# VHH binders against q75qn6r703to848, part 9

Target 1, 146 residues: q75qn6r703to848
Amino acid sequence: KPSMIQENLFIGGGLAARSIYTLQHLGITHVLCLCANEIGQSDTQYPDLFEYQNFSITDDEDSNIESIFQEALDFIKHGEETGGKILVHCFEGRSRSATVVLAYLMLQKKLTLLEAWSKLRKVHRRAQPNDGFARILINLDKKCHG

## First folded at step 22 (VHH)

Design n4
Fold by OpenDDE, fold request of step 24:
Formats: C-alpha cells, structure tokens, sequence
Structure n4 (fold): chain B 146 residues (1-146), chain A 121 residues (1-121)
C-alpha cells in the first residue's frame, strides 16, 4: 500500500502505518508519523519493531507544517544514515505526508517543486497538499531556487 | 539529565576481541532504540549498529556484519557491543547514542564522551 519514493523512502496512510505485516514486508525500520492523534498514535505503534518520530500536525490550511520540516528531515536522514527504510505517513497519505516528502526532495535532493511534484505523483497519485501547505511549498521553492 | 557513559575501549591486535559497555541514565532506557557509532580521526561519524527497545531487532553496518554483536540489558540500563575479529580500520572513538524527538546534536539527540578503540599490531 505504501508508495516507494526512493529505495529507502516510502509514503503512505495510517492503515499502512499500523500494519506490522506491511511494514515488515517492505523492510521499514523508521516511521515518521504526521498525525494529530486522530487514530491514537501511541496505541497503534510498535516501538520494539520500529523507531517512531511523531509530530502533532493537523491537515488544515493554517497549520504551520513548515515548523517541523527540519526535525522531520533530520529523522529521515537519521534513518538513511543507519541503513534503514523510512515510511512517512499521515492519516490518508495525501496532504501532510506528501508535503513533508516534497520538502525533503526540495531541501535534501535539491529538486525544484515541479521536479519533486512530478517524482512524487509518478508513484503516489493521491498526493495532494492542501492549499495552505501548497503555499508553504511554493514559498520554499522561491527560497531555494529564486 | 540524560547521560551515556561508554567504557571498555583499549589497544588490541588485529584479530582480537573487545567488549564495549554503555551505562545510561536520566531517561527511560527501555523506551529507546540505541545505537553505536564511531568516529575515526579526520572522518565523520559512522553508524555501526542499532538495537530496538526490547532487543528483538538488531542492525549492522556492512563493515562490521558478522564480527560485531549489539545487545542490551534493560534491567541494568546498559548497552553492549561485542567486537570480534577486529581490524585496523575499526580504530575509532566509539559512542553510545540515542535518538529522540528534538534537533539532533552530532547526528543524535545524545551521545556519550566515547571510548577509544585502537587496533594495531
């Protein structure tokens, strides 16, 4: 169910994130959770099987998701540097997770927003940041590329 | 206050063995994945091994697979690294580390002062 962005990076929704079989089948070791405790993060996580980084972010246009970009990217980098595979997920795998993946591709892989968007949409068609998150990403693109 | 204290380093000959320990305090040790990392002179930190909260899952860098074994004793708040068949390229300061939710310092939330391992004939 999760979509593979890169060899060690996946994106998905809450159902995939709480499926031990799915995560183990994909070889996931690290889980970046972008939820607002909608599904009870602590109750649906398995700390002895996966390492988690949880962010309390709502899928609203006025949500300050940019404030977690650095910490989120640090966690992804941590997973990469330790030979792991990272799943970035939110509730539906549509807006919050997509936004963070796009930020990762732009800031870490030096892609333009258009390039990052094309890369993500090729493998994860449901990706759709809300209008507020889109504005944040557009501003990020301007900062990175002029 | 989080504290990680490594010990067990020393001088060994190639092919020798060494066992490192890390005493943890100031946090719920059993709630965190733990890591060994090493840093050789003039090089950046290198991940060595990972162990899950209960020890059910372990991971190793390719350079140490089959030679190193990570383990933990949660009742003693202690992390271990058994190093066998040591090589010259294993020479480094070895650090015990954990990762949390805050910004990373030197790649991890916390790490100890390190213990020096020197492999030389």
Amino acid sequence: as target 1 above (146 residues)
Amino acid sequence: EVQLLESGGGLVQPGGSLRLSCAASGFTFSSYWMYWVRQAPGKGPEWVSTISTGGGSTYYADSVKGRFTISRDNSKNTLYLQMNSLRAEDTAVYYCAKYGSSRRTSGYDYRGQGTLVTVSS
Scores: ipSAE 0.889, ipTM 0.937, lowest interface PAE 0.5, mean pLDDT 94
Fold by ESMFold2, look of step 23:
Structure n4 (fold): chain B 146 residues (1-146), chain A 121 residues (1-121)
Amino acid sequence: as target 1 above (146 residues)
Amino acid sequence: EVQLLESGGGLVQPGGSLRLSCAASGFTFSSYWMYWVRQAPGKGPEWVSTISTGGGSTYYADSVKGRFTISRDNSKNTLYLQMNSLRAEDTAVYYCAKYGSSRRTSGYDYRGQGTLVTVSS
């Protein structure tokens, strides 16, 4: 079940991304997939229904997830500016997708990490970036907010 | 090299109609969602309409709903915008666009050079 973070932004796992009926009823138009290497895209994605951006980021503490933040945020902005609603998902809806959503809230919405975390956990209790991703977010918080 | 070539703009009276075309080349047109955006003089870009890869989904800004129709012909690599009941506030340069990245484009929209639509008496 996708969780609504804000009017045009949702988070979920692979199950949410395959729930086509639900996504269409929510008005989802854009899907940011962080787990392309895990889901077999040609059998699980529907490009005439949703516009996709796909990344293959592993949920490992040493994965360089920060390297895709700008491209991911650009895609979310693209969906917002074209009147759409965006699902950000990974396989379990727990670490990678949460990390990208937190980065979005910090970089685009100018929230501190604490504010972003509070906002996300209120609607998506599964959220738990792995320890490596958490360190990336802590460092980002220091850079952005001094 | 991605190329998008808009045409069909011109001067038209309020209440009139125009059909814009966009000839696409340098990419697999049928694999991409396509967009119309417009930019009025002195203003920022404004999204107008969206069409999915096969045309199964279409979306419109509230300001144009019921007056504009987006369509595509994948056999001709061409995107269209039928504009009816035109108003002065529709005056703008109209661009067709796609979302997608090359190694040299950081995921921003590609646009053509645009076609000017002027709605005035």
Scores: ipSAE 0.672, ipTM 0.845, lowest interface PAE 1.2, mean pLDDT 90
Fold by OpenDDE, last read:
Structure n4 (fold): chain B 146 residues (1-146), chain A 121 residues (1-121)
Amino acid sequence: as target 1 above (146 residues)
Amino acid sequence: EVQLLESGGGLVQPGGSLRLSCAASGFTFSSYWMYWVRQAPGKGPEWVSTISTGGGSTYYADSVKGRFTISRDNSKNTLYLQMNSLRAEDTAVYYCAKYGSSRRTSGYDYRGQGTLVTVSS
């Protein structure tokens, strides 16, 4: 169900995030949850099986998702440094999760937005940041690459 | 307010054993995954082991797998690291660590002063 972006990084929606079997089958150890009281938060989390980082953020064009980029990336890096595998998820696995993954690819892997988009869409075709998030990513691309 | 205090380090011969302890305070210990990390002289910090909130999940670096065992006693707010079959390359300062979102210190939000483990003949 989750899509593999790289060996230790996956993206998905809420249904995948609450499937213990799916997560364990993929070897997921860390779960980055980008939801606002939606499927996949504390009621459906298993902290003795996975380490969670929860961000309360809505999938709206005016949501300040860039404010969580650093913390989100730090959590992903934490998972990587401890030999883990990270799932980044939101409700549908389309907008919020895609945006954070793209930010990760751009800031950590030094990809352009176009390169990051191509990499993500190759494995996760449902990825589609809302227009507000897209503008944020475009601005990030300009900051990173001119 | 978060405090981590490591103990149990010392000098041991190769093949020997040590048990490290970490006393935690200032946070709900049972709600967090805990970590052991180490730093050898002249080298960067190295992740050693991870344990989940209730101890149901444990993970180890390849370099210590099969020799070290991480455990915890949530009733005592204490983290443990049983180290067997110690090698010279295990010589390092060992830190108890907690991940958070407030700050980063050598890749972790909080860690103690560390305890020195020296493996030598």
Scores: ipSAE 0.886, ipTM 0.935, lowest interface PAE 0.5, mean pLDDT 94
Fold by ESMFold2, last read:
Structure n4 (fold): chain B 146 residues (1-146), chain A 121 residues (1-121)
Amino acid sequence: as target 1 above (146 residues)
Amino acid sequence: EVQLLESGGGLVQPGGSLRLSCAASGFTFSSYWMYWVRQAPGKGPEWVSTISTGGGSTYYADSVKGRFTISRDNSKNTLYLQMNSLRAEDTAVYYCAKYGSSRRTSGYDYRGQGTLVTVSS
């Protein structure tokens, strides 16, 4: 169920995040959760199996998801630098996780928004940031790439 | 305040062994994954090994697999690195580390002052 964006980076929803044996088989070591406000962590997270970074961001057009980009990207870099594989997920695998993955591709991999979008949609057709998040990404693209 | 204190470094011949220790304080040690990172002269930091909260999962850089063993004793808040079959290329300052949210410039949130390991004939 998780979609592979790059060798070390995956995207999914809450169901993918709970598929523990699948995650272990894929070699996932790090899990970036954007929907801690929507899950029961004690029943759905396993800290001895995966290292977690948890955020509570609502999938709302006026949610300030940009406020967590730096921490999220730092966590992804941490997983990469320690030889790990990272799952980025939200509840549906559609908006919040897609937004953070797009921000990562733009800021760390130096892709334009259009390039990042094409790359993500090819492997994860469910990806659809809400309109507010899309505006954030468009503005980010302008700041980084003119 | 998070504090990590590495010890056990020294001068050793190639093929020798050393055991590093890291005393941890200022946080709930058993709740964090712990890391060994090393920095050779003139190089940036290099990840060496990882251990999960209870020690159920351990990971190693390819350059040290089969020679180094990470372990932890949560009752003593101590992280260990057993280094066997040491090579000249292992010469570095070794740091223990944990990850956490920070505005620091390194990829690891917290690390100690390090302990020097020198492998030389």
Scores: ipSAE 0.693, ipTM 0.844, lowest interface PAE 1.1, mean pLDDT 90
Fold by ESMFold2, last read:
Structure n4 (fold): chain B 146 residues (1-146), chain A 121 residues (1-121)
Amino acid sequence: as target 1 above (146 residues)
Amino acid sequence: EVQLLESGGGLVQPGGSLRLSCAASGFTFSSYWMYWVRQAPGKGPEWVSTISTGGGSTYYADSVKGRFTISRDNSKNTLYLQMNSLRAEDTAVYYCAKYGSSRRTSGYDYRGQGTLVTVSS
């Protein structure tokens, strides 16, 4: 089940992304996938139902997830500007998707990391960026709100 | 490179109709969602309509629902917008678009000059 962060933005894992009828019921039109290398796209993605943006980011402390933040933000804005709703997901719905959502809240909604974390955890208790991603977010917080 | 060539605009009286076309090249047209966006003089871009890869899903801005119909012909790499019951507020330059995250910060990718639709008594 995807967790609703705000009216047009949802977070989940691979199970949420495969729950096609639930996504359609929620009105989701755009899916941001952070784990494209971990899924069988032809069997799990439905391009005539949802517009996808796919990234292959591994859930490793050394992964350069910050490199895709701007593209991810642009895709979320694209979905919002075209009247749609966006699912951000990774495989477990725990680390990569949480990291991107926190970055979105910090960069687009101007929240501090603490504020973004509190907001996300209220609706998505599974959220737990790995230690490398947490370091990236802490550094981002210092740059934006220092 | 992505190329999108809009046509079919012109001067129309209120209540009239126009059909816009968009010839696409430089990408696999059938693999992308396609969009119509318009920009009225002095205003920012406004999303008008969306069509999925095979046309199984279509979406419309509230301001055009019931009056405009988006369609596509993947065998001809062409996107269409049928505009009926036109109003003065529909006056704008109309662009077709596909999403290209690396090209534009707003998420659209425009390659032509657009086509001007003027609705005037």
Scores: ipSAE 0.678, ipTM 0.843, lowest interface PAE 1.1, mean pLDDT 89
Fold by ESMFold2, fold request of step 24:
Structure n4 (fold): chain B 146 residues (1-146), chain A 121 residues (1-121)
Amino acid sequence: as target 1 above (146 residues)
Amino acid sequence: EVQLLESGGGLVQPGGSLRLSCAASGFTFSSYWMYWVRQAPGKGPEWVSTISTGGGSTYYADSVKGRFTISRDNSKNTLYLQMNSLRAEDTAVYYCAKYGSSRRTSGYDYRGQGTLVTVSS
């Protein structure tokens, strides 16, 4: 089941993204998929029900997930500004999606990494960025907050 | 290049109606969600309405629900906004838009030049 981070923002895995009735019940309108390389877009996506933004980011410690932060944050802002709700998901809902949500909380909501982590873990206990992504977030925290 | 051309604006009395059109070209219109956004004098942009690729889903800002209807004709690459029961606060330049992501300083939405709607007695 998707976890609610704030009224317009949810996190989950591939199962949550395929649970169409649940997403509609929650009022999800926008889906940010971080695992397009692992599933075919047309197999599990419904573009007349949800507006999608797809990225092909692997859950490897050396993947440059930071390169998509701005585009991902722009999509989340787009959904918020058009009265919608956004699901951010990867395959397991553990690493890639958590990393992007943490970056959003730090860059857009101006939280420190510690604050963002605490907020995310309260609603989504399986959140665990891989070690490479964690290093990226630590460096981002330094750049934003010292 | 993406081209969006709004039309159908004008001067109308409170309680009146207008129908806006948006002619689209330079992209596969039927593959995109489409949006109406308006900008009133002295205010920032305000989202008005959304329609999904085939029109199966439509959404409206609270300020226009029950008065405005979004629609599309994918065979004509055209987006519409039927505006009924118009009020002075609906006075704005109306833009059609589609979402496009970018790493540039701005531009994750594409918009036309707009069409002016003035609601005045």
Scores: ipSAE 0.694, ipTM 0.843, lowest interface PAE 1.1, mean pLDDT 89
Fold by OpenDDE, fold request of step 24:
Structure n4 (fold): chain B 146 residues (1-146), chain A 121 residues (1-121)
Amino acid sequence: as target 1 above (146 residues)
Amino acid sequence: EVQLLESGGGLVQPGGSLRLSCAASGFTFSSYWMYWVRQAPGKGPEWVSTISTGGGSTYYADSVKGRFTISRDNSKNTLYLQMNSLRAEDTAVYYCAKYGSSRRTSGYDYRGQGTLVTVSS
């Protein structure tokens, strides 16, 4: 169910994130959880099998998701530097997780928003940041690329 | 206050063995994955090994696979690194480290002062 963005980066929803078999089959070692007291957080996590970073963020247009970008990207980088594979997930794998993946592609891989969007949508068609998150990403694109 | 204290380093001949220890305090040790990293003279930090909270999962850099073994004793808040078949290129300061939710320094939230391992004939 998770979609492969890169060899070491995956995106998905809460159902995939709580499936030990799915995660182990993909070789996932690190899980970035973008939920707000939803299914897939601490009570359904397996810390002896995977390393987790949890963020309490709601899928609302006024949510300040950009405030977690640096910390989220640091966790992804940590997974990469330790030879791991990272799953970025939210509840549905649609808005919050997509937003963080796009931010990663823009800030770390130096892609424009259009390039990042194209890359993500090729493998994860359900990706759709809410309007507030989209505005944040557009502003990020201007900051990064003018 | 988080504290990590490495020990066990020293001078060893090529092909020799050494066992490093890391004493942890100031946090719930058993709740964190733990890491060994090393830094050779004139080089940047290099990830060496990872161990999960209960030790069920372990990972190693290709350069040390088959020679190093990471382990932990949560009852003693101690991390270990058994190093066998040591090579000259293993010469470095070895650090134990943790990753959490705080600001990262040198790729990790916290690491100790390190212990020097010198492999030389």
Scores: ipSAE 0.888, ipTM 0.936, lowest interface PAE 0.5, mean pLDDT 94

